VH-VL binders against q9umr5. Designs and how they scored, part 229

Target 1, 268 residues: q9umr5
Amino acid sequence: SYKPVIVVHGLFDSSYSFRHLLEYINETHPGTVVTVLDLFDGRESLRPLWEQVQGFREAVVPIMAKAPQGVHLICYSQGGLVCRALLSVMDDHNVDSFISLSSPQMGQYGDTDYLKWLFPTSMRSNLYRICYSPWGQEFSICNYWHDPHHDDLYLNASSFLALINGERDHPNATVWRKNFLRVGHLVLIGGPDDGVITPWQSSFFGFYDANETVLEMEEQLVYLRDSFGLKTLLARGAIVRCPMAGISHTAWHSNRTLYETCIEPWLS

## First folded at step 11 (VH-VL)

Design wb3 (framework fv_dargistotug)
Fold by ESMFold2-Fast, scan of step 11:
Structure wb3 (fold): chain C 268 residues (1-268), chain A 122 residues (1-122), chain B 106 residues (1-106)
Amino acid sequence: as target 1 above (268 residues)
Amino acid sequence: QVQLVQSGSELKKPGASVKVSCKASGYTFTDYAMNWVRQAPGQGLEWMGWINTDTGNPTYAQGFTGRFVFSLDTSVSTAYLQISSLKAEDTAVYYCARGHRFDYPWYYFDYWGQGTLVTVSS
Amino acid sequence: DIQLTQSPSFLSASVGDRVTITCRASQGIRSYLAWYQQKPGKAPKLLIYDASTLQSGVPSRFSGSGSGTEFTLTISSLQPEDFATYYCQQLNSYPTFGGGTKVEIK
């Protein structure tokens, strides 16, 4: 039988977005128990990421407990960061494949149309004033705003991403690293035509330096220091990179070729 | 069950103002953006902009600033389009349309109002 | 803004014909393209989104294809109720519509 699949949605999203993904899974892996978590939907997706992690944790515990053979996670966009933290805070998770579907794993630094919708007067260069305030950190999107020109502010003010990446010290860092390393496979999916995740290489743990030159995962301090286990996972052969061109941000969970190439092989 | 119902046709003189309404039902009003689209007689579709139904903040397309105002009354799930200092070239059918995705407010329009004809004559 | 050019602007066809409408974007729009059908005196109706995904309730004779700058709407076997004006819409930036293609009875 196939391991159960748990799906975590993104910003301003809900379970409705995954109807095609569920169809694909049912066709290729009939009998798979798929649970799309219907928590923090729509505007509730703006709540602080640590609050979302707590709520999703409470929802996944009974699912994991009923599946001693293990589970798979498919986590889309912002949901990939929720799943990152979930794997770190749970000392007993049994996740085999963590499939990160176009998630800003190193953060976001880009003017997107829906970001302008949220903060109409904001520009990429000015958003740090809002996001790195105590008020701004009460919004999920600001929890992973990563301005490469104000890295000191990001390191001091980020209540979520800087901590989960091990970029700022935390008392639980050693335990979080140990827990995260229990994952069987880290499957990273993303592509240059996404149009929302900026830089798109953030989905593969790449990110801008101070000159806005993208440095890939292996050049990042978090990788070189092995802050939460990326270097260890890569050495074990547990990291899978699956980039695909021609896919827009809202199409990752509804493209059959993407599913067959990047997701289907990891749903044992 | 989802329905957008617009106010009736209007006949106005140049220089007057008009306020078109679009009442939503069958869904949570603040979970979807409202877009406005204009169609002049015998012409194609022209996107005018959208309004954030949660915050009330409007965004206008080029050519629709100044005289055009988008607003809301969330207590009655209604969006409004007001046009001031009406000109003959404002004669058109005005549609409200729901953006399918809350995170991408102008992403394809799955439900449309029936349209409101505004005629400006001198 | 991104300009969309539809070809042809009008066509005459008979019931049972295969009809093809093309939409060209002035710059790359990935797959952020939707197709709408509008009948006289009525609001537009969504047919296809994400270039090729058929909206629920739309007959399977309608199909969309393309990516980047070249897109096609195909009606495999035209029915009497399909005589209408069809519009493409890009959503890669603030939305713009094509000029429309009027499909008339031959």
Scores: ipSAE 0.000, ipTM 0.391, lowest interface PAE 16.0, mean pLDDT 88

Design wb30 (framework fv_dargistotug)
Fold by ESMFold2-Fast, scan of step 11:
Structure wb30 (fold): chain C 268 residues (1-268), chain A 122 residues (1-122), chain B 106 residues (1-106)
Amino acid sequence: as target 1 above (268 residues)
Amino acid sequence: QVQLVQSGSELKKPGASVKVSCKASGYTFTDYAMNWVRQAPGQGLEWMGWINTDTGNPTYAQGFTGRFVFSLDTSVSTAYLQISSLKAEDTAVYYCARNHRFDYAWYYFDYWGQGTLVTVSS
Amino acid sequence: DIQLTQSPSFLSASVGDRVTITCRASQGIRSYLAWYQQKPGKAPKLLIYDASTLQSGVPSRFSGSGSGTEFTLTISSLQPEDFATYYCQQLNSYPTFGGGTKVEIK
């Protein structure tokens, strides 16, 4: 009776990370068919995001086709950006709830262990030199690197995030917006103790201005222009914001209180 | 079903202007971007740019800024290419072409107009 | 700009022959390549996109392969209606086309 749930993992992650989430879903919604997509695991999560979107699209098509009443997406970290693009490129998706677990929806600007592993001599202030090159755009993490001090380079060089957010125009922008707007609920989850997503408000479409002051979603040009439908979704009551303190980046999918508060209510 | 019909051939003198039309039918005009591609006699294909049919915002390829203007009339599902200050080197067949709907941040063209020959001669 | 080099520029073949056209990119473009057919006096027609996906309505004798910098278009059994010029196009950045390959039937 419950709609199937499709789970999309994040950077350097795999399906194994979601064992607690599956346990919680089985307890509260017994009989739910949960598919954790086992694509682009570990180091393959560094592949360009558009390549990942193509692969995940092929995997979700048969699942959605078998569930005419709809499906739910739970998308973690980088996976939330993959899911944003899936909802835009799929003309026929039947997603009810899109649950975004601490995903950098407006981008990332912060030093993390992942960046130090990939680019050990780089600082966040200098990473734009690598990321906004053609070579850098072959890495998923650079696809959503958003340096607020070099916004002109971000707008011109980002091959993924600037396009999916409508910050730079694209031939398919109008159809991407129409497709995205078919989603039933956009559930945004994140918090100040994440420690990886910087600024943490990126999970709620907030981001730094040139002075590194965080501006909320309603102050973003993306929202004001309604570039891909955020203003329309908010107006119809389809955006849910669920911030929670005390949760580190790797714990969003394994915290019971978070599950009960922010996820469980949206799994019909 | 889906059809792109372009205006007829034009013979112009250097310095004149020309406006080529591309009328779309069989689909929702504003759901698909429109591209312009030209082909000089005996030469290959050269992409000129595209226009967002919902917003009217044009994007021009390098070398097609200034004298070339993309515009729309959504009420009649028509895209326009205007070339001002025509030069002999502008002699070419100009095609409109629709972006494929289900692409992933890339540009390939599923339907094309029949082409409009613009000849610039003294 | 990404440059595409097609080879050969011209070929002659008999009906029933297997013909192969190659397209080489100046830098990696993954699978972001399309093939078009243009008959004399006509607009180009999309044959293949994403390197190997056949456009609906295109005969099964056409196939595409390759990734990165090396791509091929194959016609398994050439027919009289296949007399045309074939163009590759990259999709990894703003579109650029190869120089074309003119195929004539002997």
Scores: ipSAE 0.227, ipTM 0.706, lowest interface PAE 5.8, mean pLDDT 90

Design wb31 (framework fv_dargistotug)
Fold by ESMFold2-Fast, scan of step 11:
Structure wb31 (fold): chain C 268 residues (1-268), chain A 122 residues (1-122), chain B 106 residues (1-106)
Amino acid sequence: as target 1 above (268 residues)
Amino acid sequence: QVQLVQSGSELKKPGASVKVSCKASGYTFTDYAMNWVRQAPGQGLEWMGWINTDTGNPTYAQGFTGRFVFSLDTSVSTAYLQISSLKAEDTAVYYCARNHRFDYSWYYFDYWGQGTLVTVSS
Amino acid sequence: DIQLTQSPSFLSASVGDRVTITCRASQGIRSYLAWYQQKPGKAPKLLIYDASTLQSGVPSRFSGSGSGTEFTLTISSLQPEDFATYYCQQLNSYPTFGGGTKVEIK
């Protein structure tokens, strides 16, 4: 039988967005138990990411306990960061494949329409003034805002992403690394036509330098220092990179070709 | 099972140095950060900082920079606090304390050493 | 830094009494508060974390409540072994402790 699949949604999203994904899984892996977690939906997705991690942790514990052979995670957009933290904080997770669908793993630095709704006078160049305040860090989107022109502020003020990426030290860092390293496969999915995740290479642990030139994962200090295990995972053959052009941000979970190419092979 | 055992009391003159040890047992030493907390006679608790037991990177609270040094010997699961140029105001019981792991919280101290009294007097 | 004010600084109580100790933070700290018990000559012992969660092995007569800026530790029926000094601690930033509350026998 197939391992259960747990799905974690993104910003301003809900379980409804995954109807097509569930259909695809049922077609290729009939009998798979798929649980789409219906927590932090809509505006609640703006809650601090650590609060979301706690809630999702409580939901996944009984699912993992019932599946001693392991589970798979499919985590979309912001949900991919929640899943990164889950894999780090859980001493006993049994995740085989962690499938990250267009998630800003190194952070976000780009203008989007929903940011204008929340912060109408902001541009990407000045959002750091809001996000790197204590008030700003109470919003999930600011938890992964990564301004490459104010990296010092990001490192000191980010209450979530800088910590889970090991860019700023934390008392739990060593255990977080050990826990994360238990994952069977880290499947990274993203592409240039996403239109929301900026830079799109953030989904593959690439990110802007101070000149807004994208440096890929292997050139990042977090990789070179092996801060949370990326270098070890890559050496183990556990990282899968699956870029695909032509897919917009809201279509990653509803494109059949994407599913067949990047997701289906990892659902044992 | 989990135990933190600290070195014995020290009586020092002003200007001397002292090195307090904290030996951990009953758990994987590098899985938990180690904190230092002091308590002057008749006073409350004062957090001094912590050290990452895997990397050896120390973080000091304001007021404990310069003369105070946190270090490790992971081969013997031991953390150290060194105080140089001792002053009478450094007289206190010094505790090591293990960082409890709780998701989004930095500093809950679940296990403590028994304390090391450092007395600085002429 | 975040300041914690405990009240009272000391109290006298009898075995069987209900005891309450208050801790007030200078700014909001959500539920990021712990309570410790310290007996003379001993290291502190963690009683409660996350404002209201009992540490394993701590008797159920101890309870914590509160969020934001006002927190309370309650001992529902004081026992002889409970005479000690109690400290609150915040962890919403670098840790700071309250001044302590000494609970002594009447």
Scores: ipSAE 0.423, ipTM 0.761, lowest interface PAE 3.9, mean pLDDT 91

Design wb32 (framework fv_dargistotug)
Fold by ESMFold2-Fast, scan of step 11:
Formats: C-alpha cells, sequence, structure tokens
Structure wb32 (fold): chain C 268 residues (1-268), chain A 122 residues (1-122), chain B 106 residues (1-106)
C-alpha cells in the first residue's frame, strides 16, 4: 500500500483548503491515508513558528509511529517552514518525500495584503523595525521576514528562519542537520505568478542580495557551507525542483496539472 | 552515563593566564554544544557563551570577548576555557554545561561539570 | 536583554510545607523558562524546562507553571534535601538567570 500523507497548511488557512488535493490523491493513489493537520487554523497561524512546530510534532509522532515504511509530507506556504523545522527537531522521523508547496524557504521580503492586514501603516522597507523586535517575533510572519537591507538585524533577531537555515549558529545545529538529512526527497514547488511569496525563488532557496538581485540556491552561503544539508541532498540526487508558471498563491493545492506534474510522482 | 569532569582549582596573580578543562564522557561529544557559566563568590549564575563541538565555532556573550577563549580537543572529548590578563574581578567558579539535544532552539543545560574555582589575588 | 526577577530572595520553611517561588520576566517569553536547583558547593541541577516539564529523575513534588511574564516553581511538600538556592533561566534568547531564591528549612 501507499505511504501515509501528512498535510500542513499555511498562513490564515485550514484543512478545508485541501479538498481538491485529497480528491487528486484518492484518484491516483487509492487507499492512501491522508491526514490534514487541523492545528493553528485561521488567526492561530499567526502564533510563533516554534510554538506551531511543537504542536504539529505532537500530532505527527503517532502517525509516523504507525507507518514503519515511512510517510510523505505535503506542506503549503508557511507550512513548509514548519515542516523544515519538524524534520530537524525529530531525531526519529521517517519522512520519505517532503513536498514544499510554494513556501518561503529563504524568507519573505515583499508587500502583501497579509502584511497590510497586520501592519497597515508599514512599507516593506520599514517592517524590519517591527519584525526584528521581541514583540514582532511573536508573530509567525515576522519569523521568516528576511530584509536583505538589514541582514545584521535578521541574523541577530530572527528566532526561527535564521536558525533553521543555519545562518546563525545554534547548539542544536549539528543534530538538526543529521535529522534533516534523513529525508528521502526534498520536492520544491513554486512559480513566478504566485503573487504572494516574494521573491518567488525563495521557494527554491534563492533570495535577494543587498541590491535586490536574486541569487539562486547554489550561490547562497547556507548551501555553500552545507549548513543544514542542502549541498549533501543535491549531491545525493534528493532535491527535485518543479517550477510552474500561471499558478497564484491560493491555487497550488487545487491545480490538477500541478498535482500530476510535481506531486503525484513522489507519493509512493 | 554522562559526566563532565573539570580541572582543579587555580590560584593566579593579576596579569597571569589560566586554562580550565572540561572532559566529557558517556555520550558523543560532537552531538552536544558546550556552554560556560560563571559564578562569582556569593553571586548568581552568569552565562559566558558556548562552543559548537562539531565545528569549533565559539559564541561569546556580551562582556566576554577579548580575554576569554573557548576551544576544543575532540580527540579527548575536552572543552577548554582560557582567560588571559587575569583581573581580581575574574575570581569565580567556572562551570561547563552541556546544551540539551532533541529540543527546540533553547539554551538549557542538562549536565554540568563540578566547577573550577579560579582565584585571582596578589 | 531579558531580565528575570525572582521573589522572594530568601525564605525559611518547615518540612512538609508548600513552597512557592516566583520569577518575572521583563518581557513575554511564552513558556520558555527553566528552573535549576543549586546546593551549597555544588553545580546547578536542571529541575524543569519549558515552564512545566519535569526533567527525568526529578521528584514529582516539584512543579512549574506560568506563561508570558510570570512563572512559579512549587515544592508541594518540602523535604530536608530541598535546602538549596533556586534559579530561573529564560530560554527565549541568549541565557539570562534570575537572582536566585535561597530556601532554608527551619
Amino acid sequence: as target 1 above (268 residues)
Amino acid sequence: QVQLVQSGSELKKPGASVKVSCKASGYTFTDYAMNWVRQAPGQGLEWMGWINTDTGNPTYAQGFTGRFVFSLDTSVSTAYLQISSLKAEDTAVYYCARNHRFDYPFYYFDYWGQGTLVTVSS
Amino acid sequence: DIQLTQSPSFLSASVGDRVTITCRASQGIRSYLAWYQQKPGKAPKLLIYDASTLQSGVPSRFSGSGSGTEFTLTISSLQPEDFATYYCQQLNSYPTFGGGTKVEIK
């Protein structure tokens, strides 16, 4: 039978958004046990990411324990960062495919309606003042705010992203790397028409330099230093890149062509 | 069983240097970071910083840069704290402490060395 | 830096008493707090982490509670071996410790 699939939603989202994804999986892999985790829904998705990681960890432990052959993760948007941390903090995870569905893996630096909802009077150039404060780090979106013009503040103040990317050292970095490297496949999905994830190449570990020029994954210090295992995974042939144009941020989990091209092949 | 065993007490004159050792056993040395914590006589606990035992990279707390050096010898599972140009205010018990593994980005210490008293007096 | 204030600085109690020690943070730290016990002449021992999780081997008479800025360590029935100084520590950023609470048994 097929390995169980665990789905982790994104910012201001819930399990309801994945109705079409579940239909697609049932059609192509009938009998697959799919669990969409119904934690940190709606406004609770604004809770600090490390708090969300703790909650999601408690939920995934029994699922993984019941599936000795392994499980797959499908993690959407902000949920992809939660799953990155889960794979690092769990010394006993048995994840085969980690499918990252348009997630800001190197962070976010762009004006969006979500940010204006939370911080109505702030421009992206000024959000560092809020996000890199202790108060700001109590909001999930600030945990992955990555201002390329204030990299020193990002490195010192980011309580989440700088740590999981190995951009700031941490006592757990070595074990987090060892744990993350147990993943079978890292499947990266995203595209230029997303409209929310900025830059969209963040979904593929690319990001802005100080001039707002995008540098791809292989040019990043986290890759070159192999801080959490990207270089090792790429050399092992375990990284899959699946960019697709024409898909907006809220459509990644409901596009059949995207599913057939980028997700279906990795659900053994 | 996990043990951290530190070197014996030191009595030094101002301007001298001291090197305190912390030998680990009962676990894989490079899987756990090592912290240093100071306690002046009759005072509370003060975190000095930590060293990544896999890479050798040290991180120092504010106020512990310059005269304080963290280092390792992984072949004997030992961490070192060196203090140069000793001053009377460096008189304290110096503890090594292991950072807990299998947790979130917390700095908390599950095993401690017995402490090394460094006394600086003329 | 996040500052931790412990109260009381000193207390004296009888064997069997319920003892409460408070730790207040200068800013919100969620549940990211640990408690240590230090007996005279010895290294600190971890009792509790993440505000309320007991470290393996710690007697169940010790319990922790609280979140945000106010935290409490409780010893439900004080024993002679509980003579010690207790320290809180925040885990949310680089470590800082409270000033300590010395517990003496009458």
Scores: ipSAE 0.683, ipTM 0.851, lowest interface PAE 1.4, mean pLDDT 91

Design wb33 (framework fv_dargistotug)
Fold by ESMFold2-Fast, scan of step 11:
Structure wb33 (fold): chain C 268 residues (1-268), chain A 122 residues (1-122), chain B 106 residues (1-106)
Amino acid sequence: as target 1 above (268 residues)
Amino acid sequence: QVQLVQSGSELKKPGASVKVSCKASGYTFTDYAMNWVRQAPGQGLEWMGWINTDTGNPTYAQGFTGRFVFSLDTSVSTAYLQISSLKAEDTAVYYCARNHRFDYPYYYFDYWGQGTLVTVSS
Amino acid sequence: DIQLTQSPSFLSASVGDRVTITCRASQGIRSYLAWYQQKPGKAPKLLIYDASTLQSGVPSRFSGSGSGTEFTLTISSLQPEDFATYYCQQLNSYPTFGGGTKVEIK
């Protein structure tokens, strides 16, 4: 039998977005128990990420407890960051495959329609003034805003991403790293035509330097210092990179070719 | 059971140095950060900083850099606080305190050492 | 930094009394607050964290409430061993403590 699958949605999203994904799973792995978590939907996805992590944790604990053989996580966009934190804060998670669908793992620095809706007069160059304030850190999108021109402010003010990436030290860092390293496989998915995640390489732990030149995962201090286990996972053969061109941000969970290539092989 | 045992009281002259120890038992030492908190006579609690017990990296609160050094010896599950060039205003009880391993990014302390009184007087 | 103000600074009470101690934060800290008890000559003891979650082994007569900027520690029926100084602490970032509330026997 197949391990259960838990799905975590993204910003301004809900469980309904995954209807095609569920169809694909049912076709290729019939009998798989898939739970799409219906928490922090729509505008509630703007709640601080640590609050979302607490809520999602309460939901996943009984699912994991009932599946001693293990579970798989499929986490989309902002949901991938929630799942990063879940794997770190849970002393007893039994996740085999963590499948990250176009999630800004090193952060976001781009003007998108979502940002213009929330902050109509702000440009990406000015958003640091809002996001790196105490008020701004009460919004999920600011929790992973990573302005490469104000990296000092990001490192000091980010209440979420800088901590889970080990970019700023924390008393829980050692146990968070130990817990995260128990994951069987880290499957990273993303691509150049996403149009929302900026830079798109953030989905693969790449990010802008101060000149907006993208440095890939292996050049990041997070990787080089092995802050939460990326270098250890890569050495173990546990990191899978599955980039695909031609897929827009809202299509990662509804493209059959992507599913067959990047997701299906990891749903044992 | 979890226990933090600190070294005994010290009476020092201004300009001297002191090294306070905090020996942990009953848990995996490197899984929990160690904090230092001081309390001057008749005063409240003042957080000094913490040390990552796995990496040895210290973080100091404002005002506790330079003369104050956090270190550890993981082979004996012990954290140390060294104060150099002691001043009269350093007179206080110094506590080590274990950061609670609540699953979120909180700084709070579930177990405390009994405290070490450091008195600086001429 | 976030400043915490406790009131009252001093409280006289009798065994069996209901005791209420307040902690006010200079800015919103959601539920990120802890309460400690300190007896003379002893180390502080954690009573409550995340505003209202009772630490394991702490008697049920202790309870915490509040969110944002106003927080309360309540002892429903004061016992002889409860005469102590109580401190609040914010958990939002680097720790800061309130000035303390000393609960003395009448």
Scores: ipSAE 0.664, ipTM 0.843, lowest interface PAE 1.8, mean pLDDT 92

Design wb34 (framework fv_dargistotug)
Fold by ESMFold2-Fast, scan of step 11:
Structure wb34 (fold): chain C 268 residues (1-268), chain A 122 residues (1-122), chain B 106 residues (1-106)
Amino acid sequence: as target 1 above (268 residues)
Amino acid sequence: QVQLVQSGSELKKPGASVKVSCKASGYTFTDYAMNWVRQAPGQGLEWMGWINTDTGNPTYAQGFTGRFVFSLDTSVSTAYLQISSLKAEDTAVYYCARNHRFDYPLYYFDYWGQGTLVTVSS
Amino acid sequence: DIQLTQSPSFLSASVGDRVTITCRASQGIRSYLAWYQQKPGKAPKLLIYDASTLQSGVPSRFSGSGSGTEFTLTISSLQPEDFATYYCQQLNSYPTFGGGTKVEIK
């Protein structure tokens, strides 16, 4: 039978957003047990990412224990960062495919309606003052705020992204890398018409330099140093890149062509 | 079972150097960072810093830069603390302590060496 | 650096007593606090981490509580082997320890 699928939603989201995805999976892989986790829904998605990681970990442990042949993760937007950390902190995860749907893997540097709602007087150029404070780091969106013009502040103050990317050293880094490397496949999905994830190449571990020129994954220091295993995974043939144009941020989980092209092949 | 075994006590004169060892067993040495914690006679615990056992990269707490050097020999699963130009104020029990792994990026110590008393006296 | 203040610095207690030790942080540290026990001439032993999680092998008479800036270690029924010095430690940044609380026989 097919491996179970665990779905982790994004910012201001809930399990209801994935009803079309579940229909697609049932059509192509009938009998698959799909669990969409109803944790940190809506406004609770603003809780610090490390808190979310703990909650999601508690939920995934029994699912993984029941599936000794392995599980797949489908993780949307901010949820992709939660899943990155889950793979690193779990000494015993049995994840085969980690499918990242338009997640800001190298961070976010762009104005969105979410940021305007939370910080109405702030522009993206000034958000570093809030996000890189202790108070700001209590909000999930600030945990992956990556201002390319204040990289020194990001490296010192980011409590989440800089640590899981191995950009700042930590006692857990070696084990986090070993744990992450157990993943069977890292499937990266994103595209230029997303409209929210900025730069969109962040979904593929690309990001802005200090001049806002996008450098791709292979030019990133985290890749070159193999800080958490990207270079090793790529050499192993375990990284899949599936970019698709024409898909807006809220449509990644409800587009049949995207599902058939980028997701379906990796569900065992 | 996890064990950290430190070298024996040292009596040194001011200006001398000392090298304390901490030999680990019962686990994969490079999977856990090693910390150093000092305790002066009759005083509390003072964190000195840590060393990444995979890369050998040390991080020192404020006040322990310069005369204090953390190093490793991974082939024998041993961490070292070297103190140069010893002063009377360095008299203390020096502990190695393994960083426990937790879901969050935290510093806390699940296993400790038995301690090495370094006495600096005339 | 985050400063930790323990109170009391010492206390006298009898076997069977309920003992309470407090640790106050200079800023919020969530639940990221640990408690250690140290007997004379011995290395510290981890009792509790993440404010309230008991380390494997530690007797259930030990418990921890608190979050933010105020934390408490409780020994529900003091045993002869519990006479020791207890230290709190914050885990949220570079480690700092409280000054210690020495629990002496009354």
Scores: ipSAE 0.556, ipTM 0.798, lowest interface PAE 1.9, mean pLDDT 91

Design wb35 (framework fv_dargistotug)
Fold by ESMFold2-Fast, scan of step 11:
Structure wb35 (fold): chain C 268 residues (1-268), chain A 122 residues (1-122), chain B 106 residues (1-106)
Amino acid sequence: as target 1 above (268 residues)
Amino acid sequence: QVQLVQSGSELKKPGASVKVSCKASGYTFTDYAMNWVRQAPGQGLEWMGWINTDTGNPTYAQGFTGRFVFSLDTSVSTAYLQISSLKAEDTAVYYCARNHRFDYPWFYFDYWGQGTLVTVSS
Amino acid sequence: DIQLTQSPSFLSASVGDRVTITCRASQGIRSYLAWYQQKPGKAPKLLIYDASTLQSGVPSRFSGSGSGTEFTLTISSLQPEDFATYYCQQLNSYPTFGGGTKVEIK
């Protein structure tokens, strides 16, 4: 009797990308009910993250209600941020393992082909001019754009990431923290060869300082202030770090060794 | 039976200060943020800012920095609005309003105090 | 920096009438809109949030609809206690309110 698994995809992605992950789960945990949420696919993944959170919440509520023993979340790339917010906004979630596959938990600051497709003439150093405008905040990628050279603009303009990380105060912060802390395990997965998530340590709550030197999770104010419960979760033994080299961004959900090492142990 | 009860009306001279209170009952005070909203005579509603009742940290809307101070006394479940150096344009009904806790980053207000009229005569 | 425009500013109606009030936002706010009722000398009362979700205890004759930039509050059969000023408020950023619509008895 395995807990159901809910899968949330990433930027410019769809449920089709998880066919290998479903195969692995079926092999190791036969009978597991896996639901890959087919919402905000492809270009719709560019919609503001709070809109995506609302839509995904409506989809997960009946799944969680039918599984009184709990569910697991596997959330890929941008989807990991959606799942962070779901765990905070839901008073009644029963998530055991939240498995974050290479998600930019502290934000993104890197030139990628995805950004060049949307903003072809922009360099990462200039993207703050677009992303920290009201118009820019209508795009999901700008909701977690974190320019370390313009932290003041990020803190004031980010409509999503700064709020869920507790970097800017909010009326719901205390309740969001209490809700998030109900998670059984926070499983963080990522690696240096991802090639998209920049810095890759963002998947582990590390991020650039103003000199583009990476500071790890325990040096972040978010952690030190325990803004949404990272310090409490770590003290509980509930945070699992699973870095793996040699895996590109689009391969996290289709690498068998990664699955066996970092995901399979958490799918009770 | 959630209630927010505000202090009585005030008549002040320009340059004076005033302190409006908002006493909460029927719920755990620190579980909900408190907002301040003003309404000038015959005009609409204007949001002034909010205070985190758990931490005591205030956030002011643009235009309400400097002369306006939000504070708390959690031992008596009371929020305060202080206005210094009063001007005639500060004449308004001042409301405290509880932030609703239905989860997204929305500011909307499920319970309101009865309002405190502050009149600044010239 | 989101402006809300309500129309009409006032309307006169009779008990039993269907009343509609419109709120237009200066930019898209999805469904992030609330409606309040304010009676003379009283504080506002929350009626609707997230454009169409009725607050507990609010009569079913009140309904909200719309998304993006155009929103409507409807009272299906106006009652004597419904004569009041109605305000929309956007939830998409720091709160801003519409100018209000006063519903007067005819």
Scores: ipSAE 0.458, ipTM 0.768, lowest interface PAE 3.6, mean pLDDT 91

